# VHH binders against NADH dehydrogenase [ubiquinone] 1 alpha subcomplex subunit 10, mitochondrial (ND-42), part 26

Target 1, 347 residues: NADH dehydrogenase [ubiquinone] 1 alpha subcomplex subunit 10, mitochondrial (ND-42), of Drosophila melanogaster (Fruit fly) (p91929)
Amino acid sequence: TKKYSVFNAIFDKTSKRFDENSKVICVEGPIAAGKSKFAKELAEELDMEYYPAVDLDLIYINSYGYDMRKLDPQLPPSCRSYDVRNFCLDPSHDLAAQFQIRMYMLRYSQYIDALQHVLSTGQGVVLERSPYSDFVFMEAMFRQGYLSRGARSVYNELRQNTIGELLKPHLVIYLDLPVDAVKKQIKARNVDYEVQSKVFSDAYLSDLEQLYKQQYLKDISTHAELLIYDWTAGGETEVVVEDIERIDFNQFEADIHNKKMLDWRFPLEAEWCEARIKYCHEKPDLMNYFNVPRFDVPELVRSADDGKVWRDVWFNAPGMKYRPGYNADMGDEGLLTKTKIGINQGI
Below, E stands for the ipSAE of ESMFold2; O stands for the ipSAE of OpenDDE; V2 stands for 0.75 times the mean of E and O plus 0.25 times the DockQ between their complexes.

## First folded at step 12 (VHH; framework vhh_7mjh_2)

Design z2 (from x6 with Y58W; at its last look DockQ between E and O 0.54; V2 from the best seeds 0.58)
Fold by ESMFold2, look of step 12:
Structure z2 (fold): chain B 347 residues (1-347), chain A 125 residues (1-125)
Amino acid sequence: as target 1 above (347 residues)
Amino acid sequence: EVQLVESGGGLVQPGGSLRLSCAASGFTVSSNYMSWVRQAPGKGLEWIGRITSGGSTWYNPSLKSLVTISRDNSKNTLYLQMNSLRAEDTATYYCARDYTVEFEYDSGWTYFDSWGQGTTVTVSS
């Protein structure tokens, strides 16, 4: 009863909850483009669910609020934390490759949650970036020498094994700023590690722009609708809403060779139900496609001894020994503790 | 002392089948994640697949149609069934105790700490 059953699919049709706003919208653009403000406003205007940009806090801050980065002094160097601050200040570090792979995994995980939401509720979603554009950052890092050829090979293999399991977005919105405007916005945001960054050079930012425009946007536009805006001075979200309302998401019906919305063309209700089951109940399996180890890239593999230290330190940290709700060191009372107290004390 | 001993290798014709065995001592196979790995001559290690402590199996996508992992807990033994073998499958095959955790967002891989000696499979006419 906890999983959506095949029997329930007969009477709970996914297609009935869909309307013209049941869409997956991805907001793209360079850093400091104003994506967060725009994406949040767009979601509010369209009555859609907003998914903010992912970050490594999703990995390092546990469900009790403990920051696992505090464990670094107890860990060998290969096992220490490495987030966007570390990348900006020390991009040639061995952990940069693992950092970028984790960013892809987090975007992939969030995208599954977004698909689950659309397929379960019919409410559309607006995401800040997506797993489909994530390779832009990997390639820019590779061009600048922050990733080895081996690490790039691992990333591409992981992507090949995973990306095909998702449904491409209906709409991609790209907020365009030239590199000099991006650098101005970085200084205006005044985030210390971004301002001090070794990464945000003209070369890196130009590589990101070229990879977005000449590879990602070109490729995704054959499958999704694409809107591009000059956002150098910002813009009005309401204008973008009006443009979205004018899009014919069904234009593919007039041309058998048109690939637009291909992932969302389910002629049978059973296929809608299979998609819903996949993203509602099979996320652990989807995430497990990442677990194909490569042993030929030393910066992505921990020694057995380092791995044992990491497991001992990590899984004995505050809130990590038991699942959430069962960690006495964080003040929880577990079923066994309650049962033991009651049995032993006559309660 | 943890020990793993692979057996069942040999010469096989293209399109043929083999079942490899891995006898374990010093630990319980059913209480651990276990992996098969191979190394073709002059090449690096390639992960084949894993069986979890709960009995679920996962495979390298490039090999999924060729292989099946199983175990016999009464013999403390892991198996690799290989079908439709090709010349490219010529390699030394190893079993290993796998420390991979089902940790959704940690893509860090650890070298397995316990490996067998390997058994050689040659696919040739």
Scores: ipSAE 0.560, ipTM 0.821, lowest interface PAE 1.9, mean pLDDT 85
Fold by OpenDDE, look of step 12:
Structure z2 (fold): chain B 347 residues (1-347), chain A 125 residues (1-125)
Amino acid sequence: as target 1 above (347 residues)
Amino acid sequence: EVQLVESGGGLVQPGGSLRLSCAASGFTVSSNYMSWVRQAPGKGLEWIGRITSGGSTWYNPSLKSLVTISRDNSKNTLYLQMNSLRAEDTATYYCARDYTVEFEYDSGWTYFDSWGQGTTVTVSS
């Protein structure tokens, strides 16, 4: 990807690429609400890029398609994989904290990519959930006793240090289902680890609903437009599109005291350029905010001994010895012609 | 054998400056992420900052003390320069290898190894 520099910005004006569809839309709702289907359809109807919900596959499946979770039998308990399935089946596990932090990180990372896309192409994006709503899950977990106070503290610190670096969405769409309907949908889709899960109790689901409605949606509506739909019986994407088309996203430009769309008010092209540079080239720096060590939460600290075993196992796994594209054992070619041999920093 | 040895600690007056050293053996400092961590009396460990293998430095956002982390590759030594020291900077200071950033795809872990014995800094009038 060609580095977008200030010099290039003279010729490639970001603002010229923007039209009425250059928006960030986040689809939100409870578990099993049908967000995926709706978000995908919405993106198609609006000719926007679709960003599906993140999961730990983004971490555990390497670039060659090898599932690192296969290594779990060789790893100490503290180093084993823990994904949504594990959480559903064993929510009180010490790795639940790591899991939730990783989910936030992944959502954060994805959101940066989405911003990059909008700013670079002018094409709008539809995301399934966002980093802004991720705390709903953290708080619900905490309320149910699945996260320690310490873990919550770490999460909040991470959020505080990162969330302000993003541009808030233009529009949030909330698909509303009552708890009973959510439970029915969970049963209906018949995912084994969900059906068997003690996590999806009335208490947990009610907490999610409350946190979504009373905290997240309330807060985000001060900046973003908000559409809420009863989605108990499903809905029609076309109706939502019509509603979106009725929204004037520019109506607040003249009101400096109104916070709506504040993040997207760029009076100067240079400011657009700066935003584009930030998300196109400074993502690693943004992600570095997740790398503040905490020692006061034991379940978030890896022992040296366990870590050594983990390193040895992980970096000897298929496709992990070298950087992606440099693993001959995985069929990578042209290694000798490549100017830089990327050694995976592990051993 | 991997070893880290901190030195340079001592008694310093408020407003004073101090430079700590961390001599490494058994591995190359410039090829690793290195961090400084401190522990004040009766408190937990607090991360101060890090230097990457590439030479970039990062510091704890909550830290108000003026600190600079550097290294001398020829000496395989890590440094912590502290200025305008305050009483609250009284602590034992440690250096360690920091894998937290190095393995970002396995993020969420605070992962340090090869701790030194530490060097004690006392800021008192």
Scores: ipSAE 0.633, ipTM 0.846, lowest interface PAE 0.8, mean pLDDT 91
ESMFold2 (binder alone), look of step 12: mean pLDDT 79; pTM 0.791

Design z3 (from x6 with Y58W E104P; at its last look DockQ between E and O 0.61; V2 from the best seeds 0.00; counts 0 for: SAP .691 > .668)
Fold by ESMFold2, look of step 12:
Structure z3 (fold): chain B 347 residues (1-347), chain A 125 residues (1-125)
Amino acid sequence: as target 1 above (347 residues)
Amino acid sequence: EVQLVESGGGLVQPGGSLRLSCAASGFTVSSNYMSWVRQAPGKGLEWIGRITSGGSTWYNPSLKSLVTISRDNSKNTLYLQMNSLRAEDTATYYCARDYTVEFPYDSGWTYFDSWGQGTTVTVSS
């Protein structure tokens, strides 16, 4: 497969100055590829805002720093925490399906924040992965038997109802490592649950690579510009910056049949205003598109009794009884107005 | 001692309209999220939509053009207006108190703690 030659032939246009790019850049690649270091360096070099990989700490660590995972002994099994550590050590657990759906939701939520940033400030963004590539992990988990057909169906329905509301990225950068190099990097990182995990088999890592290359990258490149690098020995961020500077993100203007950047073509000021309103003020509505329940997948159905126990335990935990800033037990001084968090209300 | 009683079902011609009611007791409808759910003969449950405590309505995308949810707080009653009914809308319709929590907590998990007994709608010539 000749990843770099196809890419270079498409972009034989004159270089463009970086500081004229209010762009959404997504950094992709296998686990342990060095995405975090590269993405952070790239964001610094381009003067863009860096969005690190999401994880479930975003759900489980509250605004006061309390780790909600400590509540697990008080919770029914269906309501207990399950994060990447749990997945690495116990991937066949019933909670794996909800874990992967939550990962998609977190990536979706972060992407909305990134779109808001670009549209409100003009500063570009660099994200570690995106909601557009999230399905790669769901499909790999399904192929390995970690997700049921029903769970896959729920995930795909949620994705179908949500992904079209976002604006696809301008640029995707894929850091390519072969499976044996990925395995070496996992060992070198020496994270105990990753090293002990049965998940990172040749089969799983090969499935991820195939899904990325044969489905995600093929599909996203119809809209986004695509840069692919052999990252086996790492690389120089400055070389990637130079390659980005040579991309003509406006090539579609000279060719009426070019469909690149379609999501970012706003011929009328009203369309810019609609996009700004959507991503700056309507995030709760966008996230609400996930709240279409299915009843036919047992591991994704929580009983009313379990849900009531969960609410009682969760919303009486340290810092969770009142809205942030109004929890006197955590030292807050905003005691003038105290309203309990409602039954359906989130923080 | 929460009770929900659906009514207003019956026979209706294709293309017709029907309004279902859900009378609630033991709790205040306007202080809760409320949902409508249906079950066609021989099929599983299908979520129709919800009304939030603030009065905002949300619908299953597959049913969005057919339905409107409303409430009358003075009667503690929830309503489902259905238009342009088709044979596939034949089902038993239930109302339920909705415990869906908005992002980021259990978004994607929905549970209902109280259900009515249902009212049957049949769409045929």
Scores: ipSAE 0.675, ipTM 0.868, lowest interface PAE 1.4, mean pLDDT 86
Fold by OpenDDE, look of step 12:
Structure z3 (fold): chain B 347 residues (1-347), chain A 125 residues (1-125)
Amino acid sequence: as target 1 above (347 residues)
Amino acid sequence: EVQLVESGGGLVQPGGSLRLSCAASGFTVSSNYMSWVRQAPGKGLEWIGRITSGGSTWYNPSLKSLVTISRDNSKNTLYLQMNSLRAEDTATYYCARDYTVEFPYDSGWTYFDSWGQGTTVTVSS
């Protein structure tokens, strides 16, 4: 991919690509609210790019489609996979902290991609959840005793070091369901690890609701537009679209004291360019802000012995020896003609 | 055998500068991520910064001290330059091999090995 440079920006003005649909929309709501269906439909109706909810498959399934979780029998307990299923079934596990941190990282990464897309193409995006609301889950886990104080501290530090680097969404849509309705929907969709889960207690679900409404939505509404719908019986996407179309996202441009859409106020083309460069070319740097070692939280520290085993197993797995596209054992071709042979870390 | 040996610690006045060294044996410093970590009296371990195999440096955002991490490949040695030292910088300083995994792999773990014995820095008037 050709690097977008300041020189290129002279000819390719970011601002010229923007129209009324060049927006970042985040769909939020409790578990089993129907966010996926709604977000997808919304994206289609608005001709926006859809970004589905992230999960640990993004980590455990490599670029060749190999599921790294197959390696768990060869790994020490501290190095084994831990995804949403594991959390639902064993929320008190020490790996729950790492799981939540990784979820935040994945949401953060996805959001950068979404920003890249908007800034590069002018096409709006619809995301299922965002890194901004991720703390709701962390706090709920903490309240229920699934995360230690130390783990919470690490999470908050990571959030503090990363969240400010992003452009906040234009619009947040919250699909509202009462706890009883959420429980009913969880039962109805009949996912085995959810139905069997002790996590989805009234207390946990109530905490999620409270944290969403009293903290997240309250805070994000200072910057983003906010639409809230009772989604207990579902809803019509068309109605939401109509409501969106009534919103004047530019009404705050003249008010320098208003925080609404503040992140998207770029008076100069150079500032647009800078933003585009940041998210298109500096993503690795942004992701490196997550790599702040902490030693005071044992469940986030890997022992040398376990780590050695993990590295050996992980980076000798199919498709993991070299960077994607450079693994002959996986059928990659043209290795000798490629300009750079990448080696994965740990080999 | 893998070994790290820190040196260069000592007594320094506030505002002073100090350069610490970490001599490695049994592995190549330039082929690994290397980190500096310190422990102040009565406090826990605090990560200072790292240098990647590619030569990029990253520092703890909470660090107020002016630090620079570098390496000499010919000497297989890691360095920590500290400037404008304060009393709060009094600590034992350690170097370690850093096995940080980059996203999107199994990242997020603190994983260090091959710790040296440490070198003590005392900042006092």
Scores: ipSAE 0.695, ipTM 0.871, lowest interface PAE 0.6, mean pLDDT 92
ESMFold2 (binder alone), look of step 12: mean pLDDT 79; pTM 0.798

Design z4 (from x6 with T52Y Y58W; at its last look DockQ between E and O 0.46; V2 from the best seeds 0.00; counts 0 for: pae E 7.9 > 2)
Fold by ESMFold2, look of step 12:
Structure z4 (fold): chain B 347 residues (1-347), chain A 125 residues (1-125)
Amino acid sequence: as target 1 above (347 residues)
Amino acid sequence: EVQLVESGGGLVQPGGSLRLSCAASGFTVSSNYMSWVRQAPGKGLEWIGRIYSGGSTWYNPSLKSLVTISRDNSKNTLYLQMNSLRAEDTATYYCARDYTVEFEYDSGWTYFDSWGQGTTVTVSS
């Protein structure tokens, strides 16, 4: 077989759709750093697709706009909703561990969509945070006593079982604010549950900063290019764009000891095709790696009885009883035609 | 009615091998994610591995070198091949149907919606 080295194989990695702009960029930073404005502006300047921060509305708002959180009175406690508002106001709740695992899963799911976009279209992407930095929040929650040792163990097993299936980003941009500036920005944003939060103490925010800088940024910088900016007073997106344009993302070609971009070094065109197939067609299989049987952490176990109640309540909610497009209670006309002609005769 | 029946357990010497079977009825194995799980005497459940509806497999990293999961779709039967068995592999082995939700938002919950009665494997000299 052909010998595959970084230098020999690089000339075979070209795709019809890939160019200098086919990059995965992750914007990182503390809460209230202005990541959303910056990331959106950066994506516009670079002609890239913008992926906003995930939230649990992705789980709780159905395709008809119904908020499934309204079902909570009908659900067992283990199945009730718990989002960032709940966490800010009541962080020691039994559901905090499930919340943090769901945040990781949503970031992971979004990242697969972003990889699919790059590999299918060649257009680069800018994401607000990523699954690679998600552990920073889990560890900060653990240090503050919001997660049990068992919950941390489950999170780490889930991460270990899943994170290796992704391709690390090409570039990470960290917007740096000191804790005092973060607290000032939280008050200036004036979001009620953030201002009233029990969570955003000096201790918690300092733990986040330390975990980002001493663990995440240190680790990711061996694989991705890393830019760090003092964002205390904000900054100019165009300055960052100019800095990005000066980066040589191919510097590993001239230095065999450079470990950057290792995930993106495919020596065969077949490997590019396999990656494209994986992220375009195999997402359900990737997501199923999250379903590992851990029964030893009570706050992360849903009983079969609770699961049955959840299914009965959830799939009889407004817009959930039938496939999208067939819910007459939401104004769809397809169900009426289907029901009249034979929806119950042939299922 | 959904039923899962494990068989093929028994006594085996250390270093030996054994093949377990799980006959399914009331549903199609190839349309579901299926798992093998074991429970050693006095211990909790330990997940062994999964076969996905498409036929790919995933294993507990600590057991990966010792086990192989397969299926025979014409017999609606799941198999667990175990090799190089050790005394610590003594356990009751169960097959289970993984709960598979059409909407991915239920992902991240650990449970199985159907279990077999189990088959006991004893590894002793």
Scores: ipSAE 0.013, ipTM 0.359, lowest interface PAE 7.9, mean pLDDT 82
Fold by OpenDDE, look of step 12:
Structure z4 (fold): chain B 347 residues (1-347), chain A 125 residues (1-125)
Amino acid sequence: as target 1 above (347 residues)
Amino acid sequence: EVQLVESGGGLVQPGGSLRLSCAASGFTVSSNYMSWVRQAPGKGLEWIGRIYSGGSTWYNPSLKSLVTISRDNSKNTLYLQMNSLRAEDTATYYCARDYTVEFEYDSGWTYFDSWGQGTTVTVSS
């Protein structure tokens, strides 16, 4: 990532890079709605950067392509991997809380990257889901008894401390499918852990729908434009593009009482610069909010003994001894000529 | 052998200041993430803040107390400076080696080891 300094900002004005396509678009909808296909197509048609849905592969697959989940047999139960497959098959597992928190974290992180991209390049972005809608899953899990009250509390605190640091999307697109259609689509795509899952009950899916429509979409529509489509039989991306083109995103600039696009109202170039610096250089600080220890939720606390085992196993795994690019055993070269040697292992 | 020993606790009046110390042995404080944690009577553990190996600090956003975490590398000692103390700051204060931030993608886990015995602070008129 090119270092963007205040000095560079004098010559590289962020606002000059912005055009009508410099937008943040989030594609939302229930499970198996076809979001991935649609979002990708939309990004292509609008010449925007596509950000696919996050998953735990971002955590468990290291930079060298090694899947850390292979280490599970060497780890105590509390330290083993837990991804979407595990959740589908065993939703009542204690690791479900950590799983959901990690999903929020990953969505949050991705969204920062997306903001960075828009502010640095002027190219718009299309994301599959967002950190703003992630609570829908947390609440649905809680309602079904898969998360404790304590875990919910931790999640809400994390959200409260982080979500306000972001710029809200320009546009949310919701692909709407009734519960029956969602179930049908889940069966049709025939993913083993989904088909076998007790999670995708009528109750859970209905909760998701209710939370999306009655809480998330209502709330986000006060800040972002909202397009809702019946996607039961699919749809045409071109139609959506036409609808997007009819939207005047600047119509609210003069209305200080309207909250729509409020996050994107930067009257001064310096404010654009500040935003760019924030997401380009201060991401680590933003991510620190996920590192607030909580001791009151047992399923989020790792014992010293288990932690030691985990640390020993993880940091001795292929490609994990040193920072990426500094692992000779993985084929990294030029280690002696590199200015900094990073160690992943805690001293 | 890894050891942490807290000291500096005692009775202080409201509005007063106190500096706690945590002497470490068996490892280097400056090479690790260190945290302060407290436990008020009848309450659970509450994280106060952390100092990173690079020297930067991060504090609990929910804390209302004025605290500063620092260290003396030459003494291998961690410090907690507390100002404008209130009755609600009455607690046993612990220092611990913090592994919560050791791997960024493993965030969400609370993981501490090598706890000290703690030092008690009582804020009372």
Scores: ipSAE 0.746, ipTM 0.891, lowest interface PAE 0.7, mean pLDDT 91
ESMFold2 (binder alone), look of step 12: mean pLDDT 80; pTM 0.799

Design z5 (from x6 with Y58W V101T S107M; at its last look DockQ between E and O 0.44; V2 from the best seeds 0.59)
Fold by OpenDDE, look of step 12:
Structure z5 (fold): chain B 347 residues (1-347), chain A 125 residues (1-125)
Amino acid sequence: as target 1 above (347 residues)
Amino acid sequence: EVQLVESGGGLVQPGGSLRLSCAASGFTVSSNYMSWVRQAPGKGLEWIGRITSGGSTWYNPSLKSLVTISRDNSKNTLYLQMNSLRAEDTATYYCARDYTTEFEYDMGWTYFDSWGQGTTVTVSS
């Protein structure tokens, strides 16, 4: 990927690529609301890039398709994998806190990619959920006793240190379902770990709903446009598209006191360029905000001994010995012709 | 034998500055990730920052104190410069060899294999 430099910006103006569809759209709603289907359809109809919901597969499946969760029997309990399935089946597990923090991190990372895409191509994006709504899950977990006060504090600190670095979405679409409908949908889709889960209680689902509506949507609506639909019986994507087309996203440009679309008000091309550079080239720096060792929350601490075992097992797994593209055992070719051999184990 | 020895701690007035040193032996500081960590009385350990083998520095965003981590390769010594010290900066300061990779940090892991004995900083009027 050609480095977008200030010099290149003279010839490649970011603002010239933007049109009416150069928007960030986030689809939100309770579990089993049909967000995935809707978001995908919406993206297709608007000719936008679709970003599916993140999951821990992004961590546990390596670039060669090996599932690192297979290594769990070789790992100490504190080092074993913990994904959404584990949470559904054992929400009180000590690894639940780490799981939620990782989910936030993944959503954050994905959102940066989405911003990069919009700023680099001018093509709009449709995301299933966002880092902005992730706290809804954290708070619900906390209310149900699945997350400690300490873990909550760590999460909030991470959020505080990271969320302000992003450009808020242009539009949030909330697919609304009552708790009973959500339960019904969970049962209907018949995912084993969901159906068996004690997590999806009326209390938890009600907390999610309350947090979404009373905190997240209220807050985000001050910056983004908001569309809410009763999605109990489903809906038509075309209707939503029509509603989107009626929205004037530029109506606030002259009002300096209105916070709507504030993040997207770039009067100077240089500011567009800076934003593009930030998300195109400074993502590693943004992600480093997550790299803060914590010692004050026991469930977030790993012993050195366990860590050593984990490292040994993890980096000796298939495709993990070297940087992607440099693993001969996985079928990588041309290793001798490559100028740099990357080692994953290197400090 | 790997050894880390901190020095430079003491009593300092609010608003003052202090430079801590960490002399390493048995390994090369410039070839390793090094971190500073502190522990205030009655509190847990708090990570201050690190310097990579490449010379890049990262700091805890939660710290209000101005800190700078540096090293002198010729002396095999790590430094922590602290400015505008406050009472809340009173703590025992530790240097540690950091074996945590970036990937491990991303996973929420921290690994220190060697620690110094610590040096105590007291900020008081």
Scores: ipSAE 0.615, ipTM 0.838, lowest interface PAE 0.9, mean pLDDT 91
Fold by ESMFold2, look of step 12:
Structure z5 (fold): chain B 347 residues (1-347), chain A 125 residues (1-125)
Amino acid sequence: as target 1 above (347 residues)
Amino acid sequence: EVQLVESGGGLVQPGGSLRLSCAASGFTVSSNYMSWVRQAPGKGLEWIGRITSGGSTWYNPSLKSLVTISRDNSKNTLYLQMNSLRAEDTATYYCARDYTTEFEYDMGWTYFDSWGQGTTVTVSS
């Protein structure tokens, strides 16, 4: 009886996916807008999973905490690390294009994880930015001369081949700050490479604002609900929560021509199941859409010689020689020792 | 010691079909990612597609319906089947050993460490 109750609870939870809070919310805005504090608070208030802004630590910090950037002296220039610090201090570097493409890929990868979470658990998600707005940064970098025409072409091709595979968000919240306030907040954050940077000029920040408002927000608002707040002096998260609670995310049901939430309309159980399979099990295939080589943009081509050096250096780094859990240089005890003496060592 | 030898090129009529072969020696085709790449006269390189070690095939979206990549493990040979050929498919076709980095490690970088000499396909009446 009680055994059956446990099975019934597991069965019911597995078959039950959506409620009113099964939503994807993207928090957008300029750098230093206070997105992290707001997004975290919003997720807590709504009982949603918080997805912080991506950064290249996701690539460079391995599972054991080793920072792969320490390998740079052993690597060819094309294979060396380049993150937001490098961009802030040397934005005209050849690796800036790779950096921005990696940022898109990381946002894309995180967004798949967020979709998987919603579809497998029913819990909503709050993300700091999304792959849908990522092009704003690519275009601003291009306008400032930090990316070549070729690099822009590669980025746009990758986006065209990938972005359509995702489900657009239900809600976008834009935290609006004028350029002057953004610059003051950058100084107040006092991150050394941001304060020293020439990137955060009036021109660059104005380009970001224009691209956000004139392209991204106008386009996404036809598909998602959109809330815009003046965040110059910050704001009250609970006011935004109340505004969200007043939104009718099903308003499209009363108007055949309404295109909002189009990606989330699953009239058949089979369509819901297909989406769940796609985002819960097919992430490697989704990420493989990025693997379409171009040969005509030298700064985005890695030579075979450089690739071989990278492989030899990378896979000999601390924690990288074996699968996680089998790296004796990091203190792990492999599965072979679990049955040999009947004693757990390092576990 | 690694060698890749393409064959099967030649003159074909528009709308025709052709199968190219790539005989490999010094390594096992089925244990590697393998790609086809082409170069039209006076043009740059264009990636056609790849077959992974697991047998999955991936194609340049612009060519997806034109081509099929396969392999014969017993002959250590890679194939490119091309259908409905057009004049614009005139090119030298190369096979290459393909190293695509897993997303987990370096966001899927691709490089090619070994190339064949190519086989020329001419599509004309």
Scores: ipSAE 0.679, ipTM 0.873, lowest interface PAE 1.3, mean pLDDT 86
ESMFold2 (binder alone), look of step 12: mean pLDDT 79; pTM 0.788

